# Ledger of designs, part 59: VHH binders against p49116

Target 1, 238 residues: p49116
Amino acid sequence: EGPLLSDTHVTFKLTMPSPMPEYLNVHYICESASRLLFLSMHWARSIPAFQALGQDCNTSLVRACWNELFTLGLAQCAQVMSLSTILAAIVNHLQNSIQEDKLSGDRIKQVMEHIWKLQEFCNSMAKLDIDGYEYAYLKAIVLFSPDHPGLTSTSQIEKFQEKAQMELQDYVQKTYSEDTYRLARILVRLPALRLMSSNITEELFFTGLIGNVSIDSIIPYILKMETAEYNGQITGAS
Key: E = the ipSAE of ESMFold2; O = the ipSAE of OpenDDE; V2 = 0.75 times the mean of E and O plus 0.25 times the DockQ between their complexes.

## First folded at step 5 (VHH)

Design r6 (framework vhh_7qbe_3; at its last look DockQ between E and O 0.93; V2 from the best seeds 0.00; counts 0 for: pae E 6.0 > 2)
Fold by OpenDDE, look of step 6:
Structure r6 (fold): chain B 238 residues (1-238), chain A 119 residues (1-119)
Amino acid sequence: as target 1 above (238 residues)
Amino acid sequence: QLQLVESGGGLVQAGGSLRLSCTASGTDYAMGWFRQGPGKEREFVASISSSGGYTYYADSVKGRFTISRDNAKNTLYLQMNSLKSEDTAVYYCAADKWGRYLSTDYDYWGKGTRVTVSS
């Protein structure tokens, strides 16, 4: 039995749409987010253990955790994405909506809090200087979470999660032996992911592109998308 | 491809100080200093995380050397104080693309700058 993840799973390179506009419009934000989403899901798909669960179970897992994976992706790609600028742009767009009385006071509060949580999480991850390997393992731990309702093969999922955790431990022990509490500091960040609403994330990052179509509904199609098609879309959009 | 260019090396008397610089074409890397003395293997000196929040030192240089970075200037520094003859070496700047500030296999290397400490 080989490791859950290999060096090939550590690579996580997001290509941003080009050119970057001076003013970040909704389309640019949504396109950037979509690329990250696709990258995240295709990353999951590249894991042999993920493939071994079967298509139905795979789809269910991704439906359950896509927001967490996406958020980890935001943190990991925050610099290349200019995430702070994107979030500021989102806030600006929201302000326009507010002025038009399109949102209730409560909704505005919820959305702003969500943006704050995203920023805080990404900042916290940056402060920890999480490396590519650690991100890969954290994503795996999140992906293979057996505690989501409606999942099949929960025992196998649990096994894979444990394997991810063990490999992360080994990696941190080996790489950061001088930092005794690094593993704990990293793992305690995971609960913050569960505080974030997938619906609000979807609204902030994806509504401009997919309209009334839910991320949940397109996940099966993304997972079936050929890597070549994905790469073609990235190159074609530039 | 990340380019790394070291500078600041030279001749210094024992007990003296020297500051090395490394200019990088990017700032999203964990970076480190290594050195190779005459007839010796390349050895770790110090490393710093991408944000600068974490620093590590070889035991041989702890308390004497300080690694720092200015990301706005894309520059890595090594302040070397209380220099000893044993510190004589070519010093290399290195960067890890995975952000590992305790990396054992850096991806990018400079050409090095020579430091000579006279007794």
Scores: ipSAE 0.606, ipTM 0.843, lowest interface PAE 0.7, mean pLDDT 92
Fold by ESMFold2-Fast, scan of step 5:
Structure r6 (fold): chain B 238 residues (1-238), chain A 119 residues (1-119)
Amino acid sequence: as target 1 above (238 residues)
Amino acid sequence: QLQLVESGGGLVQAGGSLRLSCTASGTDYAMGWFRQGPGKEREFVASISSSGGYTYYADSVKGRFTISRDNAKNTLYLQMNSLKSEDTAVYYCAADKWGRYLSTDYDYWGKGTRVTVSS
């Protein structure tokens, strides 16, 4: 059969809210993160193999891996987001919260460790100069993970993951033939994504969401959105 | 639309040096230099990754040419040393939209700058 991903699945363009405020605030960070989340889910939904698994499986897969997809998206879009500036603002806010006794020291330590892991991951991806094709296949590998608890249809999911891995290998060997160890350097970065807490990601980037709703609860609704609604979310169109 | 503008070409004596520049209207591209000599096919010269951390050179220019970039200025450079008559060509700046510093094809091309090496 044909390839798992087409050239259209390599395109991943984030449109940031404009203008960037002089001082970063929770609303700007949440809007930026929401656009990236919606773009990531729209990307996943566009894959024919993903669609073929059916709505229930699609929802379960995205609920299991949204944090990994989001983190890969942060790394891929780090420059357009000025991610280092956003993370610095979050760190400054956390340090001020310690002084005001608004958060426990243990919680702040957990959040700071998460930020360090995120920075290390994004820096490692930047140093490797991961290209658009490589990002698309890495996202496919984490999307089609058969090893999350509670999943059904695991053999079909595993087949799609293996196809993603095979196509990434073929791509890297063809494109980077002179860089013999590139694929190994890329693949050893993936386990770090599983060490990132989805709860802490949600707290850092999505605190501006209306009401006390989790990303887990909104995923089914995002996946059911029409293309026009997705476009509105990723561009901020009214 | 990404625009690429080359400059720095000219006439130089064999054994001499010349520095080419390419100014891009955008960022985050893997970039390369290609050349086309009189009556020849366009050939690869050198490439550089988006961050500048990886470089790759054609065997014919290894040790003589150095590719570099200044991302703050959106400018790509090619420092050419120990020039030979065989280096006479129009030099083209190219960019890859996917960030592939080792590509068999590039998406954006400049109009070229002419380098003539006299004996």
Scores: ipSAE 0.503, ipTM 0.807, lowest interface PAE 2.1, mean pLDDT 88
Fold by ESMFold2, look of step 6:
Structure r6 (fold): chain B 238 residues (1-238), chain A 119 residues (1-119)
Amino acid sequence: as target 1 above (238 residues)
Amino acid sequence: QLQLVESGGGLVQAGGSLRLSCTASGTDYAMGWFRQGPGKEREFVASISSSGGYTYYADSVKGRFTISRDNAKNTLYLQMNSLKSEDTAVYYCAADKWGRYLSTDYDYWGKGTRVTVSS
């Protein structure tokens, strides 16, 4: 009971590795993406409603939605991350892979289409000037989605999602009372998140870790981390 | 901390025009103009979203003032036309770190620039 999110859940400060290299490389991209992932997982874990679902449900829920949370994080932090520059560097690396005949033409088409969809999503969010409170509620709506296969406690998850939707509606109506269709314009962007492939996101942003890293496999460990270890991973201080 | 520096204030006769500028340190923020007249509370004038795509105006200035921004130069503008003596005030530039262009709680404030409108 009480509000789903508090003002402490609105803060979402991504710190980039310094200095930004003249030529972006796989290590910089992977470190930047890892910081965003840990920041997103820390954010989710801090929500009382999420904590109330229990460890097994939490793990299943995050496995189902981590890519959507990550993609919202990319959009929110696109300027700080210089995401357009990162995506351009990734395209250049893909070009090298084509010349070395490491990927099939069909796979490269899939990856390039995913990059274009990601760029389009981030640009559309920027054009709407989504604020920090709106991002927090959108992430909550995505986190508490009952639609994913294999979830338990879907009734409670639905209740939390409905609460996030209602709080977003109340926030937008109060804050943007003169912008009549703002909520509708925001919500119609959410379906695009389901077009994002977890496997391709891993290939684009996390290949530098160990090649075939599955974020799905490490999520239980990320969710069990001590708060001090989380902060080290988010800032790169450990 | 973001620093906001206003400029362009001055003395102008009624019916005249002025353009105010506010230079920011280059972080994307929703921004706005406020003003405080003699013996009055500070009041909202106009606001603009981070991209510049959304604007909002107080009824007292609607149709006479235009807010705009040049994000390449990190500069916010207020074009003030058809000035009235009631527009006499110190004008403040403000920025909202959460990106709320209809915010009433701005996080960063300039020191202000004085506009005096003589009859």
Scores: ipSAE 0.133, ipTM 0.623, lowest interface PAE 6.0, mean pLDDT 85
ESMFold2 (binder alone), look of step 6: mean pLDDT 83; pTM 0.854

Design r60 (framework vhh_7qbe_3)
Fold by ESMFold2-Fast, scan of step 5:
Structure r60 (fold): chain B 238 residues (1-238), chain A 119 residues (1-119)
Amino acid sequence: as target 1 above (238 residues)
Amino acid sequence: QLQLVESGGGLVQAGGSLRLSCTASGSDYAMGWFRQGPGKEREFVASISSSGGYTYYADSVKGRFTISRDNAKNTLYLQMNSLKSEDTAVYYCAADLWGRYLSTDYDYWGKGTRVTVSS
């Protein structure tokens, strides 16, 4: 059947809103995050194996794993996004909010713990110098997760995940032949993605969404978008 | 559209040192140094990951050469110590767009800088 991913699926280029404001605001962060989310869903939609599972299964898979895909995208695009600057601005805002008694200490603790987990994940990926092919296959592994509740076609999803794992192994063994344990170091990073709350990700990155909509509610509509609409969201041309 | 420009080549005596530089239009790339001596095929010398966290060296230069980078300046360096006549070659800078620092199939190449080691 040929490879699960082609060279076109390895390319993952985020176009940021420009210019970057002198002081980061909710709208800039939300627009940047929305572009990354749309790029991630467009990436998933372009995979023939994903298309073959059918619309209902596709929707269920993305609803289950969008936070994992988004977090991998944040790590991959951290430099382009100036993610460390965005996270530092959010941390500073939260610390000022607690001093002014605007937010509860318990809520701030939950959000700060999430930011620390996200920073640790992105730092570990940066330290490993994960390349574009490795990111593409890691995204495929989390996308084709057969273990989410309510999924149909779980045997086919599992076969696609195994194919992604096999192709990643072949790639890493060929490209990083002198680093015997590289694949193991990469794969042990993945479980951390499931420990991060999608609700807190929404609060940090998507607070500026129009109409009080959740990511879960918009996923079916994003997956049905025509290519021109995807391109408009990715480039901001809409 | 990535352009790579090498500099720092020249004539040096055996046992001497030389530092090569390569300027690039960006820093998201894994980068490496290759060389081609008289009558030889192009061979790998050293590589470095996009962040600078991983380096890899050919056995012939291990312990004598050090690869490094300054991402703020988009510049790659090769510090060459204890130079031998066998190190005489044109040295090429190369970049891999996907960050594959152990790849031998690099995407972009400079025009090279000549290093001559005399005895």
Scores: ipSAE 0.000, ipTM 0.363, lowest interface PAE 12.3, mean pLDDT 84

Design r61 (framework vhh_7qbe_3)
Fold by ESMFold2-Fast, scan of step 5:
Structure r61 (fold): chain B 238 residues (1-238), chain A 119 residues (1-119)
Amino acid sequence: as target 1 above (238 residues)
Amino acid sequence: QLQLVESGGGLVQAGGSLRLSCTASGSDYAMGWFRQGPGKEREFVASISSSGGYTYYADSVKGRFTISRDNAKNTLYLQMNSLKSEDTAVYYCAADKYGRYLSTDYDYWGKGTRVTVSS
């Protein structure tokens, strides 16, 4: 029995589409978000404990938590993505849609509330200056959540989550020894991830998916992709 | 394989100022300055997050020293004002590969630059 995560799992490098357009458009936002989603799933599938749970359990876990992993990824990669600029562009587009009478006021309110929750989450993570090790363990804690409905092997998932929590505690206590309450401040951020609607995330960042294809539907295929195909998706190469 | 190279050290009179620089082969690191004076253990001076948005200072230098960085040039700076004889030390640049700017256990270290403050 070794540590749940290795140094290789702390490395999380997003490659953005280039060049960045003068005006943000749906294609650029969708491609950027897709790259982050694929990077997040590839990160999860590289964990030995995750692999040991088996294909069916892996698919169920990622289907249950992809929005939480994606949101943590947005916070972690906020600078490289220029996330504040992307969110401002989305807000501006939504406000113009109200004036053009293209969306109902109730729907706009739901979407704006989601954006405000997302901005608040990312700002809180930035204020805490969460490091790469902390992000890796937070992602592991949400990945190995035993409490999603319909899961099998919940006792094994719970053991991996507890291992992630223990290793995060050991890391924070050693690294930030003079900040007694840092771990508590970090962990209380996690419940906010479950308040964010996966359907609204999908609408904001994955607009342009063909037909009625959902993230839920593509997850099994992403998890089965070979490294070369996966790398093509995260870099835009064929 | 991160390489750190300090410069800017020298002899300066008490009450004077000096600016240290550290050139790194990469910029996605939390960075810090440490020093070791004659007959003393290595002590923390200041640190800065990878973005430059957060800084932390030892009480002994707070208000006198300013840490900053230029990520386009992969360069870290320490502006030292109102220098005292007790600031005499070899100053080391350090980097943490995972962004742990409050850590005292850094991954990469420079060879140091000597600062002598005369009376």
Scores: ipSAE 0.011, ipTM 0.376, lowest interface PAE 9.5, mean pLDDT 84

Design r62 (framework vhh_7qbe_3)
Fold by ESMFold2-Fast, scan of step 5:
Structure r62 (fold): chain B 238 residues (1-238), chain A 119 residues (1-119)
Amino acid sequence: as target 1 above (238 residues)
Amino acid sequence: QLQLVESGGGLVQAGGSLRLSCTASGSDYAMGWFRQGPGKEREFVASISSSGGYTYYADSVKGRFTISRDNAKNTLYLQMNSLKSEDTAVYYCAADKWSRYLSTDYDYWGKGTRVTVSS
């Protein structure tokens, strides 16, 4: 058996919507986020090990971890997305909603805490200067998580996660040979992904996707898309 | 505050066509059409992004209705073709300050225009 990931899986190129609106709005944010989500799911579907698990397991895994994959994608693509500008626009909208009494103070606090956690995560990844290989393997580690409730074939999933961890270790030890503790610093960032609510991520980034339809409900459809449809979604081509 | 005024409603025979218009006092909003039929809750019909580059339709109207806008005139349109008795409703123009073009939770609403389709 060969490596879990190939060079094609290291390539992760987000194409932003064009033109950029005069004022940053929810439509632009949603379109950008949707492209990142579709790119992330297409990335996962392209992994032979993922396909080997079968349709039902694939759907369950992505339903369980899409928020973790999406957040890693936000961190990896933060510069190309101008994520800090997007988050500033969201914060501005929330502050206006407080003044208009459209949202409860408790809800706004919860959402602001989520934004803070997201900013801290992205900043920590930037400070560590996480490279494309490291991002690919971190995404593989969260994708092949055997510990989500309701999963079947957990032994096979665990095997693929261990393979991802081993290949990440090998890469880091060879590439950053003088930094003995780099792998540990990288891996301790992963638990923070599970502290972030998928419901709040949906509210912040996907409010314009399909009315009030959840990401959970559309995942099976996205995973069944033909390659041409995936390419259309991630580039905006019809 | 944004004001929305709908026009173009009326009586039409099944299979006929109508065009609804909505004039807004401002621009840069995502906009949509919603309707409420007899004994039904208000439902989404179609939406359009602030730029006009993206449009979305309810399955029940897809292929029959076309949403469009003229930002220079601050006007939203809904071209309704192949009308059915089930399309009988009061049609509302809506605009979203946050530009949530697929949301049913819009910030600004018109007073509505009545469409009656006779069989």
Scores: ipSAE 0.000, ipTM 0.121, lowest interface PAE 16.8, mean pLDDT 82

Design r63 (framework vhh_7qbe_3)
Fold by ESMFold2-Fast, scan of step 5:
Structure r63 (fold): chain B 238 residues (1-238), chain A 119 residues (1-119)
Amino acid sequence: as target 1 above (238 residues)
Amino acid sequence: QLQLVESGGGLVQAGGSLRLSCTASGSDYAMGWFRQGPGKEREFVASISSSGGYTYYADSVKGRFTISRDNAKNTLYLQMNSLKSEDTAVYYCAADKWARYLSTDYDYWGKGTRVTVSS
């Protein structure tokens, strides 16, 4: 019919809360992460193929893959976020928690392993110099995953994922024609996203959420949000 | 809006060398050098990925020119060696907003720096 993604879907610009505080705190980290999450949800919602699947399927897909989309967003926006500085602050807090016996050693080990895996992922993407077009299609491949439990429109989802894979292949082969194995190097990075716990991501980046609110519980509300509300959340201008 | 400022242009004798610099107001862009000689269309010279890990060169400059970048200083460089009279041109720094170092269309452009190669 036409391409899965338009040039507008390649644009992915995160605006950070300003000014950055002298000492990083939970509220700044949560606000930054929330802006990235909202930007990621708005990105997904704007895709015509995604809209065509219907509201119930849209909610189920995003609930299943928000952590993967968020992690790709962290890698893409790592420099604008000063992600290395944020992760260093989190590591420092966790090391202090060991000394104060506030968290079990097993839990701290799980969280530290998650941070190291996240750093490895972001570093590998940086070394590959993944461009904006490649990021957009990697996010589309992740979004249109037909293999999550409980999905009802799996055939259509699979067709959109295959379309994303084909369009990424065509793009990479034409743009990076001298690098025969680039696509393979990029695609082998994706399975690691599914091994990262969404619960640990939530604890690291969204601890500042008001009340007992989980990302899973707010996804339906974010997806139904008016465009002006999305814009306010991703820029902080509302 | 990204601002790009070129410097380092000047007059040089054939066989000589010059290093051009381009300072950017932001980072995370794939960047390149283009040039426009007298009575010619703007042509591609060299490009570099956002990290500096990948470089690409026009056939006319391969082995003579080297593109590099210092991301800590937001500065792009073009080291030009073994200069020829046909290298005489205004050299433009360009950046691609989507970090595509093999882009056919760059989004941000500097105002250019003039290089004249005498015989």
Scores: ipSAE 0.189, ipTM 0.643, lowest interface PAE 4.3, mean pLDDT 87

Design r64 (framework vhh_7qbe_3)
Fold by ESMFold2-Fast, scan of step 5:
Structure r64 (fold): chain B 238 residues (1-238), chain A 119 residues (1-119)
Amino acid sequence: as target 1 above (238 residues)
Amino acid sequence: QLQLVESGGGLVQAGGSLRLSCTASGSDYAMGWFRQGPGKEREFVASISSSGGYTYYADSVKGRFTISRDNAKNTLYLQMNSLKSEDTAVYYCAADKWGKYLSTDYDYWGKGTRVTVSS
């Protein structure tokens, strides 16, 4: 039984669609988000411990935590995505929609609150200067959450989560030896991920690509994709 | 002012096919098809990105309808196959910079073309 994650799991390279258009649109945003979602699921399914849990458990885990994985991915890839520019464009669209009475004020308020929470989370991660190793283990902690309803292998999942926590602690203590409270500062950010609505994430980032079909419903198919098919989804789909 | 003109509607038997067209006075918009049946609310049918590279469909038409565009001609198409009586509606061409982003409303609408599917 070696380490939970290998050096290959630290590599997380998002390939963006053609350069950001002058005027952002729903299709560019959704294509960028879809690439990140596919990259995140491919990352998860490449973990030997994850594979060992079996197909049904894998599907249940990712259905439960895709929003948390996706949000961590947004924070990690914020610069590559120009996420602040995307969020500013979304805010401008929402403000124009309320002025034109196209969307309800209550709905706009919910979405704005979600955007504020997302911005705060990404800003906190940037302020902490979270590195690629730390992101990999935070994603593993989120992925191997034993507390979701309907899970059958909860003791093994908990074991993998504890292993992720221990390996993160070992890394942080060795790499940031003079910052005795860094691990605590990083870990207290994780509960905020569970407060963000997966429905609002889906509406913000996936409306142009997915209709009345939820991300939840497509997860089993993404997890089963062959490597060539997966690569086709994240590159050259224009 | 963006102008949209639909054509291609008509009467067809269940199981048949129709192709709708929409000519736009400009490009660089996300475009879509919406429909409104008798006594029903307007509903989304399909959308396509300004480049034509990305498409999105309502579940009720997925696998039966195909949206496409010819940007050189500023023309949007909806190929409708395996038509059902439930597809009877007035079909509207719509254009919006943001497409189906947090809104069921598009900024520009055509006058609509009527499709009637008989059993």
Scores: ipSAE 0.000, ipTM 0.185, lowest interface PAE 11.9, mean pLDDT 82

Design r65 (framework vhh_7qbe_3)
Fold by ESMFold2-Fast, scan of step 5:
Structure r65 (fold): chain B 238 residues (1-238), chain A 119 residues (1-119)
Amino acid sequence: as target 1 above (238 residues)
Amino acid sequence: QLQLVESGGGLVQAGGSLRLSCTASGSDYAMGWFRQGPGKEREFVASISSSGGYTYYADSVKGRFTISRDNAKNTLYLQMNSLKSEDTAVYYCAADKWGRFLSTDYDYWGKGTRVTVSS
């Protein structure tokens, strides 16, 4: 039934908190990340194919892939977020916290390796000059992943993923016809998303705004939000 | 709205060089140069990705023209070398809002700058 995504789903515009403080703080970083997370969930929720799977399946899919969607969003919105500046501020904050309290050397290494992997992913996407259509389809491929444990309707999810892959292929072949291997270069970036820990992402970007509540636990509530309440979250007017 | 303004056009002798520039009111667009000679359809000349990491050229200009950009200045350039009389055309700067650097249907267009190459 028609294309999986419309031009409405290609549009992905993050509204940053204003004004940006002279010195970045945890609250500003967490509010910015929360807006991106809510924008990403709103994007997923707006896809007719996604809604057709039903509430329980929708919740399970987003719980399984929110970190991958969030990371793709960070890469896509890196310039508007000044992501490099945010990551530098996070590193400085972590270094100060480590010096004031005892943290295991292993934990420090895990967190720093995660930041390095995130930087490398965002840099690789920037070097590939991933366009808005490509980002939309990569997010759809990630969203409609049939291989997460406990999923129902896996055959339908697989069909939607296959449709996303086919539409991305058709788009890339038409738009970038002179670059025969572009699609392959883009797709081989996706496995790196699954190697990044959602727990570390949560610690880096969502500490101070969510408290001790996990992203996993709030997902069902975000997906059920009224449109007005949801719009309030992505603009920060709640 | 995005505004594109071309400059650098003029009269040049065959075998000479000329550099065109295009200033944009914004960045992050894939950009390209197109040209239209008298009695001809508008044709693709060269394109460049939003970062400048990828460039593409029409066969007729490959090896003679170089496309580049300075994103800090929001400026696109076309360095034209070994100019031929058949390069005579109005040159248009164009930008694609989705970052598609091989699209022929760009979203934003400048008004053009004229290049005349004497025999």
Scores: ipSAE 0.014, ipTM 0.411, lowest interface PAE 8.5, mean pLDDT 84

Design r66 (framework vhh_7qbe_3)
Fold by ESMFold2-Fast, scan of step 5:
Structure r66 (fold): chain B 238 residues (1-238), chain A 119 residues (1-119)
Amino acid sequence: as target 1 above (238 residues)
Amino acid sequence: QLQLVESGGGLVQAGGSLRLSCTASGSDYAMGWFRQGPGKEREFVASISSSGGYTYYADSVKGRFTISRDNAKNTLYLQMNSLKSEDTAVYYCAADKWGRWLSTDYDYWGKGTRVTVSS
């Protein structure tokens, strides 16, 4: 009966590995991305509605939407991550790796298109000046997506998604009362998240974490971690 | 080839503590502890990322065991507190060549160190 999200769910603080190396490397990129992924998983687990769906449904939802959550996190934390610098370094590496083979050229094109889509998404979110409350509710809308194959309890998931949409509407109307079209401009950005390949996201950001195993294969392990372990990892405690 | 050498095993009374060590020839690996009790299958105990920033534990050891590493010494540790008879096993140090600390499919293994917890 209470709101879907509390003020606690609005706070989303990414702690970057430090210091940033003079020359960006795979280890720094993977560690930064892993911290963001972990923060995103911990955020999802902290939602009472998410816990109420049960362990099997919880795991299936996150396995289906982790790339969408991660991409929203990249947009939200773009400044903290210096994401533009990371992407520029990846682009320079790919261009220097050009080969004569058609298959190599096609793969480079696919990865470059993914990077351009990601840059455009993050740029559009920045231009809209999406705030912390808006990001929290956009992540909730993405998390409670009832239309992924293989999900159970789809009617309950849909109700939570509708609740997220209603609470976002209420927030935007109160906070940005003079901008009648703001909510529509925000919501039309969400479909672009599903056009971005999770396999390419894994290749760009997670090779050092997962090797030859997919992120969705390790999500059940991440979600089973205790809250104290989550807090220790996202704060970089030593 | 990566060399892994475990040490610190021994006899300890229930409720006691013991610290295991594993010395490795490199620090760029994700590492973990596994154990195998008498007549049982090998089971996962704990893992740690190459940087030490991330850890993961089996439910049976949460709150009692702490995994840590000292990359300057290329040494992995397992601090075991509140030991139970069920913790009696040969403990193996393992390393993943790709740095996958959430994978249970590890590439390099030590020979093991025996821990016996008296009832």
Scores: ipSAE 0.000, ipTM 0.211, lowest interface PAE 15.2, mean pLDDT 83

